# VHH binders against q8el04, part 27

Target 1, 306 residues: q8el04
Amino acid sequence: MKSIQVQQLVEEFNLEVLAGEDHRERTITKSRTHRPGLEFIGYFDFFPMERVQILGKKEINYLHQLNEQERDIRIGNVVNYHPPCFIVTSDQDGLTYLKKYCHAEQIPLLRTKEATVDFMAKVDHYLTRKLAPEIAVHGVCMNVLGIGILIRGESGVGKSELAHTLLGRGHRLVADDIVVLKRLSHKTILGTHNDKNKEFLALRSVGLLNVVRAYGSRAFQDETRISLDIKLSKWEKDSLHNELEFETQYRDYMGVSVPSIEIQLQPGRDVAGLIEAAANNWYLQQQGYSAAEDFMNRIEWQDGDD
Short names: E, the ipSAE of ESMFold2; O, the ipSAE of OpenDDE; V2, 0.75 times the mean of E and O plus 0.25 times the DockQ between their complexes.

## First folded at step 13 (VHH; framework vhh_7xy4_2)

Design x2 (at its last look DockQ between E and O 0.01; V2 from the best seeds 0.00; counts 0 for: pae O 6.4 > 2, placed apart)
Fold by ESMFold2, look of step 13:
Structure x2 (fold): chain B 306 residues (1-306), chain A 120 residues (1-120)
Amino acid sequence: as target 1 above (306 residues)
Amino acid sequence: QLQLVESGGGLVQPGGSLRLSCAASGFTFSNYAMAWVRQPHGKGLEYIATITSSGGSTYYSDSVKGRFTISRDNAKNTLYLQMNSLKPEDTAMYYCAKDEEWTRGYFQYKGQGTQVTVSS
């Protein structure tokens, strides 16, 4: 399981550390933050104690209105679940009682100037990306006509040469050789580089090319949503290669299904053009159009119009 | 016949080391990237590491970075996983995979795997 340390939040968001500074190595494994308002009132069913706990004005004002004895009970009951940290928003002050309990229970207490809703959105986004499951696959990742495409095939089949052709037609490289895939949600896979291969394309006989230095910053893109999967294979003379495919094929990556097409590298075939066509067809399908379905409907109407 | 045969697993104490091997046959090994994955008992597949066909690039899951090293010997058609500083949570059946085939949730040519058990 992926995790990050509380210290990473402190650094990313420039958080003030109010207590528990020696315990910032505590880990965070959940992508969403939580406001413990109900828990301060005494309702703990389904308390997501493993989440980062956010203390807004309502939570802090409620605690300030309590008698000292009741305040100790309410704070103690929540802190005893040992969440990874507490973050006070809106630069709220007067927190001596929270500092006391967070120190005693060895839990970081942090503060930000940002308002609660804006801050929670930023942290949730950051945690989602940092904690996303990830894998690496061999291939090339491109953005073609705004559509993220993962190109697979055995080494030496021509993937990097195809990527170079697509670059010359104005498309963008994301990664060559190693493509990192991150699952951001049940339906979203991002493709990106591994930092080491950032901006590089390896071409047989030419060597390593930095595409930004060669073609400008428009030739590179840090990441893209993977919308299409394309398998390149060698041309084999006894293989069928000109059949119309009416059924969409899929590849699964970490439980997310991605449409997939196989293309053979026949000599003289405009494979770059086929990839552009596939990207355009995907775009139309997102707007509810299917060329194959449209064509079949027209054939049916011809039969009836005689 | 395409075959992948894993070996080198065993019982080891926490903090120990093991070296896994994967013997490949029935395809041109040097043309393909390879991966290690594992399956803890009663759980799904977990990605471990990828190595490119030449061995020039590697990538590791966060759970094993700094402890495991993937390597290959293309002359011997063999993939390796050096596992150091082993933890109880590394206990699983370990499999090698050709290219990205493991990402489907199952393998067409899945080997028997090799069991790694980390217990004191």
Scores: ipSAE 0.508, ipTM 0.838, lowest interface PAE 2.6, mean pLDDT 87
Fold by OpenDDE, look of step 13:
Structure x2 (fold): chain B 306 residues (1-306), chain A 120 residues (1-120)
Amino acid sequence: as target 1 above (306 residues)
Amino acid sequence: QLQLVESGGGLVQPGGSLRLSCAASGFTFSNYAMAWVRQPHGKGLEYIATITSSGGSTYYSDSVKGRFTISRDNAKNTLYLQMNSLKPEDTAMYYCAKDEEWTRGYFQYKGQGTQVTVSS
């Protein structure tokens, strides 16, 4: 199970450390933050103790109205579950009582000036990405017309060359050779680079090309949602695959089904154009349009008038 | 390694002023609330003031409120304490610390301090 340290949150969001400096190595394993409002009133039945706890204005104001004895009890009850850390939002003050308990229980207490809802969204997003299961696959990841595409194929089939052509057409490289796939949800795969291959395209006979330096910043994108899987294959004269497959195929990545298309590479064919067409077709399908269905309907209408 | 170096102390007459400085290194200064504390001779540590990481908020003990001003320059990694209207009771060794260190009741990382003596 992937985890990050509280220290990483501190660094990422430039959080103020109020208490628990020595315990920033504490791990975060859950991708969502929690506001412990109910817990402060004594309801713990569904307390996600493993989540980063966010203390907004409501929570802090509630604690401020309590007498010292009650406050001690209420705070103690929550802190005793030893969440990874507490983050106070909106730059709230008067946190001496929280500091005391956090120190005692060795829990980092952090603070940010950001508003609660916005901050939580950012943290959730960050944690989701950092804690996402990931795999590495061989291929090229591109963003074509706003659509993330994973291009696969055998070595030497021309994936990188295709990527280069697509770059020339104004599309963006995400990763060449090794593509890191992250599962963000049951329906969402993110493609990204492995930092080592960031901005690089490996071209046979040319070597490594930095695409940002060659084509500008617009030629590169750090990450993209994978919406389409494209397998490149060599053209074989006798391959039955020349038939218009009307059925959508899928490839599974970590339990997420991604529409998959196979493109046979033929000499002299505009493969980049086919990729663009595939992207457009996918987009249209997402808009509820099926060219295949439309075509079938037109055929049926013609047959009925006879 | 975390290091705090206090300076600016000295001998001053009652009613006088001093400005203390604390140079911080070895940690991200701008991410931490900082505090001034003091220790009179033969006495325990006393809390003086706290400033939030951004400098947006300050807190003072009742003993120094209205006389002392805590400030910081995050670009210089420096904490300041302007002390006005000094009294003999302000005589002490002055330390800067992370605010959390004070909260814990002990200083893991303390500087050498700077001596302030208020005497006629």
Scores: ipSAE 0.022, ipTM 0.296, lowest interface PAE 6.4, mean pLDDT 88
ESMFold2 (binder alone), look of step 13: mean pLDDT 82; pTM 0.843

Design x3 (at its last look DockQ between E and O 0.01; V2 from the best seeds 0.00; counts 0 for: pae O 3.9 > 2, placed apart)
Fold by ESMFold2, look of step 13:
Structure x3 (fold): chain B 306 residues (1-306), chain A 120 residues (1-120)
Amino acid sequence: as target 1 above (306 residues)
Amino acid sequence: QLQLVESGGGLVQPGGSLRLSCAASGFTFSNYAMAWVRQPHGKGLEYIATITSSGGSTYYSDSVKGRFTISRDNAKNTLYLQMNSLKPEDTAMYYCAKDEEWTRNYFQYKGQGTQVTVSS
């Protein structure tokens, strides 16, 4: 289980520390932020106290309108759940009792000038990426026609040479040799490099190629969502009994299913073109289009007309 | 047939070291990247490290980076995991895996594993 420290959040977003400075080692394990408005009013069912707590204008203005005794009670009731930290947005002030309780309970109280909605979106995104489970697999990750593709196969089968062919057609490299996969949600895998292999493509007889230096920044993409998995396999003679496959196959990564196809490297086969076609077909299917259905509908129009 | 046999586990005190081995047979070992994964009792699989087929590149999970070293000897068809500065949370059954096959819902080619227990 991944976690980050409050200090990492302070550094990433340049947050002002108002209280609890010595306790920034507290950990964050949840990838969403929370606004405790209902909790200040006294409703604690399903309170996600493990989340970073965001105090926007509504929360702070509510507290400011209370008398001193009531404010003390309302803040105390929330702080005593010991969330990892509180972050006040929009550079708000007048935080005397909040500082008091955060000091007493050893909880960081932080502040940003950013507006609440924008700030929460940035933090949620950051936490999701930092806390995402990740693995590394051998392969090549490309972005082809806007579609993220993971290319797998035995070492030496020709994956990097295929990547170079796709680069020549204007597609983008994400990672060669080692692909880092991050699970951002139950349906989303992000593919990226491991920083050490950033921008590099290893080609036999040529060596390491920095694709940005060779082809410009358009040839490289830092990350992509993996939408399609492609297994390259060696071409074997006498494969005359292959049946046409119509059923979508899937490959699981960390519990996320990714559509998968296998392509044999037959001599003369335009494998790069097949990958481009697969990317286009995937895109069309996401919009509900089926060529088979379209074709059937068209021939039914012809046969059904008088 | 494809076979992966893990060994080298045992009981060790916190701060100690162990070296795990994985003997591979039934496939061309040098053609494939390899991985180590572990399974704490009653929990799901946890990724540890990956090494490319030549051994030229490695990658480690954050939980073991700096403490564990993955390596391989392609002449002996053997994968290794050197584990230093062991912690109680490293207690688990350890498995080696061919390529990324461990990521499937059921991991069908893992061996028996080798138990590592870190306790004082």
Scores: ipSAE 0.511, ipTM 0.837, lowest interface PAE 2.6, mean pLDDT 87
Fold by OpenDDE, look of step 13:
Structure x3 (fold): chain B 306 residues (1-306), chain A 120 residues (1-120)
Amino acid sequence: as target 1 above (306 residues)
Amino acid sequence: QLQLVESGGGLVQPGGSLRLSCAASGFTFSNYAMAWVRQPHGKGLEYIATITSSGGSTYYSDSVKGRFTISRDNAKNTLYLQMNSLKPEDTAMYYCAKDEEWTRNYFQYKGQGTQVTVSS
């Protein structure tokens, strides 16, 4: 199970450390933050204790209204579950009592000036990405017309060359050779580079090409949602695959099904154009249009007038 | 290694002013609320003031409120305490600390402090 340290949050979001400095090594394993409003009033049935706890204005105002004895009880109850850390938002003050408890229980207490909702969204986003299951696959990840595409194929099939062609057409490279896939949700796979291959395209006979330096910043994208899987294969004369497959195929990545198509590489054919067409087709499908259905409907209409 | 070095103390007459400085090193200064504390001779540590990491908020003890001003320069990694209208009761060794350290009453990285003496 992936985890990050509280220290990473501190660094990422430039959080103020109010208490628990020595305990910033505490681990975060959950991708969502929690506001412990109900817990402060004594309701713990569904307390996600493993989540980063966010204390917004509501929570802090509530605590400020309590007398010392009440605060001791209410704060103590929550702190006793030992969440990874507390983060106070909106630069709220008067936190002496929280500091005391956090120190006692060795829980980092952090603060940010950011508004609660916005900050939570950012942290959630960050944690989701950092804690996402990931795998590495061989291929090329591109963003074509705003659509993330994973291009696969055997070594030497020309994936990188294709990527280069696509770059020339104004598309963006995300990763060449090794693509890191991250599962962000049950329906969402993110493709990215492995930092080592960032901005690099490996071309046979040419070597490594930095695409940003060669083509500008627009030629590169750090990450993209994978919407299409494209397998490149060599053209074989006798391969039954010459038939227009009307059925959508899928490839599974960590439990996420991604539409998959196979493109046979034939000499003289515009493979880049086919990829663009595939991207466009996918986009149209997402808008509720199916060319196949449309075609079928047209055929049926002609047969009925007979 | 975390280091705090206080300076600016001295002898001053009642009603006088001093400005203390604390040079911080060995940690990300801008990420921590900082505090001034003092220790009169023969007495325990007393809280004086806190400033948030960004300098956006300050807090003072009742004993110094209206007379002392805590400030910071994050670019210089320096904490300041402007002390005005000094009184004999302000005579003490003055220390800067992370606010967290103060809260724990554990000064792992206590500086040497700077002596402030207010006398006629």
Scores: ipSAE 0.024, ipTM 0.409, lowest interface PAE 3.9, mean pLDDT 89
ESMFold2 (binder alone), look of step 13: mean pLDDT 83; pTM 0.851

Design x4 (at its last look DockQ between E and O 0.01; V2 from the best seeds 0.00; counts 0 for: pae O 13.9 > 2, placed apart)
Fold by OpenDDE, look of step 13:
Structure x4 (fold): chain B 306 residues (1-306), chain A 120 residues (1-120)
Amino acid sequence: as target 1 above (306 residues)
Amino acid sequence: QLQLVESGGGLVQPGGSLRLSCAASGFTFSNYAMAWVRQPHGKGLEYIATITSSGGSTYYSDSVKGRFTISRDNAKNTLYLQMNSLKPEDTAMYYCAKDEEWLRSYFQYKGQGTQVTVSS
């Protein structure tokens, strides 16, 4: 199970440490933050204690309204579950009582000037990415026409050369050779580099090419959602793939189904153009249009008039 | 709804200058790299320039490099294109777009554009 330290969160969001500064090694294992509003009123049945706890204006104002005895009880009850940390938003003050308990229980108390909802969204996004399950796959990850594509194929089939062609046409490299896939949700795979291959394209006969240095910053993208899987294969004259397929195929990555297309490489053909076409087609489908369905409907309409 | 509104175009003599503006709304402007593209009459869409979300990096097509400058003000949700040393070849309808979208064959998220005409 992936985890990050509270210290990483402090650094990423430049959080002020109010208490528990020596305990920033505490681990975060959950990708979502939580506002412990119900818990402060004594309801703990579904308290996600492993989550980063966010204290917004609502929670802090509630605590401020309590007398000292009540406050002690309410805060103590929540702190006793030992969440990874507490983060107070909107630069709220008067937190002496929270500091006391967090210090005593060795829980970091942090503060940010950011608004609660916006901050939570950012943290959730960050944690989701950091804690996401990952796998490495061999291939090339590109962003083509704003669409993330994983290009696969046997060694030597020309994946990197294709990537280079796509770069020349204004598209972006995300990763060559090794692509790190992150599962962000049940429907979302993110593709990225492994830091070592960042900005590099390996071309046969040329060697390693830094695409940012060669083509500018627009030639590279750190990460992209994977929307299409494209398998490159060698042309086979008698292959069944020579026929128009109307049924969408899928490839599974960590439980996420990604539309998959196979492209057989033929000499003299514009494979880059085919990838662009595939990307455009996918985009149209997301907009509610299916060329295949449209075509079929037209055929049926013609047959009905006869 | 995403909206991009281009302005600042007009008629200018060769060697002249124009500054285009693009007002963005309906999305978090500061989270997106933005681009200028143009379409000459009877021709396809041509890439001009890109600026990263933060404004830290810019990229230009060879045809405009050294003459055009792309910039942005995230606080105002506005994209700019300073065009200097204009040439007749620069005559086109100019569009603002998200950088990731302008290459799409079915480019949907563009404004009405602003016409730039360079003529003696």
Scores: ipSAE 0.000, ipTM 0.216, lowest interface PAE 13.9, mean pLDDT 88
Fold by ESMFold2, look of step 13:
Structure x4 (fold): chain B 306 residues (1-306), chain A 120 residues (1-120)
Amino acid sequence: as target 1 above (306 residues)
Amino acid sequence: QLQLVESGGGLVQPGGSLRLSCAASGFTFSNYAMAWVRQPHGKGLEYIATITSSGGSTYYSDSVKGRFTISRDNAKNTLYLQMNSLKPEDTAMYYCAKDEEWLRSYFQYKGQGTQVTVSS
């Protein structure tokens, strides 16, 4: 289970620490923030207490209006769940009672000048990326015509050489040899490098190539959403693998299904062009178009002319 | 045809060490990246580490980084996982896999695995 410390959040967003300074090593394991409005009024079913708790003007003004006895009950009930921290937005003041309870329960209380909605969006984004489950796979990750593509195959099959061909055609490298896959949601896998292989492509007989130096800064991209999976395989003259495919194949990465195509590396075959065509076809399918269906519709219409 | 046989598991106390082995046959081992994954009882498969075909590059999940070391001996067709500073959370059945094949939704074949149990 991935986690970050509250201190990392303080540093990233330049947060003011109001209480619980000695407890900034508390961990955050959930990638969404929460506003505990219902919990302050007494409703705790499904309380996501493991999330960072955001206190906007509505939450703070409610607490300010309580008498001392009510405040003790309402704040105490929430703080007793020991969330990882509280962050007060919009530079709000009058936090004496919050400081008291957060200090007593050893929970960091933080403050930002940023408005609630904007700040929550930034923190949710940051946490999602920092806490995303990740794996590494062998392959090459490219962005081709704006479409993120993961290219797989056994070592030595020609993946890096294909990547170089695609670079020469103006496409972008994300990672060679090891591709880090991050699952941002049930729908989204990002492909990226492992920092050590950033901008490098390993070519047989040439060695390591820095693609930015060789092709300019537009030849490299830090990450891309993986939209298409390509399996490269060695060519076999009498293989049944050359049969026409009408049904979309899929490959799962951490529970996210990605369309997948197998391409054999036949001598003289324009594999880079096939990858470009596959990227374009994927884009058209997002618009509801199928070339096969379009063609079959035209044949049926002509037969009905008489 | 393809066969992966895990071994080296056992019962250890927290802080202990184990070395797992994975004997490979039925494919050209040196042409493929390899991975270790684990399955805690009653839970789904969890990624541990990847090593490239030459052994030149490795990657580790955050849960094991700094404690586990993946390695391979291409002459012996064997993949290894050195596990140090073991925690109760490392208790699981451990499996090795060719490339990323452990990710496929039809991944019902796996070797017997090797059980690692970390408890006092």
Scores: ipSAE 0.458, ipTM 0.807, lowest interface PAE 3.0, mean pLDDT 87
ESMFold2 (binder alone), look of step 13: mean pLDDT 83; pTM 0.845

Design x5 (at its last look DockQ between E and O 0.59; V2 from the best seeds 0.00; counts 0 for: pae E 6.1 > 2)
Fold by ESMFold2, look of step 13:
Structure x5 (fold): chain B 306 residues (1-306), chain A 120 residues (1-120)
Amino acid sequence: as target 1 above (306 residues)
Amino acid sequence: QLQLVESGGGLVQPGGSLRLSCAASGFTFSNYAMAWVRQPHGKGLEYIATITSSGGSTYYSDSVKGRFTISRDNAKNTLYLQMNSLKPEDTAMYYCAKDEEWTPSYFQYKGQGTQVTVSS
C-alpha cells in the first residue's frame, strides 16, 4: 500500500508547522481529507481517523465557543484517535489549545492561508495522484478508435501480432509485454508502459520494432484509460459453451470492473476488425445509443409503410 | 490438475532475508507470466510482483520495490521471490499465481501458501 509522509504535504502546499514538528514522518495512506465536526460533538461512528483532518472556520469557531473544560474534553477525544495530522485553514489564529494537545499526542498541527473548500479539493487531488495503486499485467495495451483496450492471453497466442495489425490500421500502441495499470478512482484504470518498453513492440520472426520510427509519432501513446478487456484464446472446434459464457462479462482490476470480451482465434477470423467493432459499439453505448433498439425502430417504421 | 506449491517461508528478524519458491505443474509453465501476491492476516490480497514468461521483464509494487526480486527457472518449472530487508509489514501468507489471475474475483488458491513472519 502506497503512503506519503506528512512532510511531503508540508512541502507541496507550503504549510506552516505549528506543532509536532519532530513527527512529520508520520504516514498518510488515505486519499480523502476529513472535517471532524461531528467527532468534536462526540459522534465517532465511521470516524475516518486515518485521514488528514481539516479544521475550517466552523470547527475552530465551535471550539472557541466552548468553555475551557469542555474544550479540553472535546479536543482530547478527537486527538486520542491519533490521526496523521491536523491542518487549519484560512490562516486562523488563537490555536494555543490545539497546539497543547498536538504536542502532547505527537501529532503534526499545520496551517494554510487557503480557504477550506479550495484547500480540501487540492489535497484530495494530490493524495489521489500520489497514492494511486499500481499493478502490472502481461499483455498489450492499445488505443483503438480513442478507446483504451487491454489485450491479454497466454504467451505466444498472437497478442503482439494483433497489435501490429492494429498499428497498420492507424491505431496506437501504449505498451507491449508488460502493461502497468494505475487505479485513479473506483471507476478509472489507466494503462501505461514501464518506460523500459516505451515505443517497442516485440514480433516473432521480426524482432523488436520501434513503432514511432516505423509508423510515425501518432502510432504511440503514453497512457490510456482502460475501457475494454479482451481475452484472446486458442480456438477449440468442439468446446462446450453456454449462453451465459457469451454474455457481457467484467474483469476486476484493483476493485474496478472493466467490460471483458473473449475472442477465440478461429482460422480466417478478422480479429482486428472485431476489436474495432467492439470499440465502436462501446463508444456508442456510452452515449446512450443501442444498435438493437435503433434496428427495431427502423423495422417498425418500414412495417408502418405498408 | 493445475498445481502451485509455495515454500520457503518462516520466522525471520527485521532486516533479514528469505527466498520463496513456487513449484508449478499441470500447465506449460514457460508460456505464462507469473505473479506473487500476499495476504496479511485479516486483510485482502496484495499484489507484489509480476514476471513475464521468458523472465525478460519484471514489475514490482511500490511496497517491495528495491527489496524483493522475482525470478523464474523455466527448466525446473519454478518461480522464486528473493525477499531482502524484511519489515514487520511484510508479515503475510504468500501465494504465487498464474498470469493475471491473482485478483480476488478470479484468484483460485492452488496451494496453501507459505507463511512469512517478520518479528523481533
Scores: ipSAE 0.188, ipTM 0.682, lowest interface PAE 6.1, mean pLDDT 85
Fold by OpenDDE, look of step 13:
Structure x5 (fold): chain B 306 residues (1-306), chain A 120 residues (1-120)
Amino acid sequence: as target 1 above (306 residues)
Amino acid sequence: QLQLVESGGGLVQPGGSLRLSCAASGFTFSNYAMAWVRQPHGKGLEYIATITSSGGSTYYSDSVKGRFTISRDNAKNTLYLQMNSLKPEDTAMYYCAKDEEWTPSYFQYKGQGTQVTVSS
């Protein structure tokens, strides 16, 4: 299970440390933050204690209205679950009672000037990416016409050359050779580079090409959602893939199903054009149109009239 | 027929080292990236590392980064995993996989695996 330290949050968001400075090594394993409003009123049935706890104006104002005895009880009850840290938003003050308990239980208490909702969204976004399950696959990741495509195939099949051709047509490279895939949700796979190969395209006979240097900043994209999986293969006579396929195939990445197609490479064929066509077709399908279904409907309609 | 045969597992003390091997046959080994994955008892499959076909590039999961090294000998059709500084949490069945056919949820071509047990 992936985890980050509270210290990483402090650094990423430039958070002020109010208490628990020596315990910033505490780990965060959940990608979403939580506002413990109900917990302060004594309801703990669904308390996600492993989440980063955000204390906005509502929570702090509530605590301020309590007498000291009540406050101690309410805060104590929440702190006893030992969440990874507390973050107070909107630069709120008067937090001596929180400091006391956080210090006692060795839980970092942090503060930011940012508004609660905005800050939570940023932290959630950050944690989701940092804690996302990831794998690496060999291939090329491109953004073609705004659509992220993972291109796979055997070594030497021409993936990088294809990528170069696509670049020439105005598309964007995300990663060559090693593609890092991150699952952001049950429906979303993100493709990215491994930092080492950032902006580089490896071409046989040419060597490493920095695509930003060669073609400008528009030739590169840091990350993209993977919407289409394309396997490149060598052309084989009499292969089943030589025929028109109407059924959509899928490839699973960490539980996310990605539409997948296979393109057999034939000499002299415009493979880049086929990639663009595939991207367009995917786009149309997302708009509710299937050319295959439309075609089949037309055939059936003609047969019914005879 | 594609075959992957893992070996090199065993019982080791925390902090110890093991070297796993995977003998590949039935396909052009040098044309494919390869990966190591593992499955702890009662848990799901976990990705470990990938190496490109030429061995020029590698990638590691955060859980093993700095401790494990994936390598290959294409002349011998063999994939390796050097595991150093082993921890109890590394206890699992280890599998090698062909990158082209592998996904985190499943892989069609896998061997029997080799058991690694890290215990004091």
Scores: ipSAE 0.777, ipTM 0.923, lowest interface PAE 0.6, mean pLDDT 91
ESMFold2 (binder alone), look of step 13: mean pLDDT 82; pTM 0.839

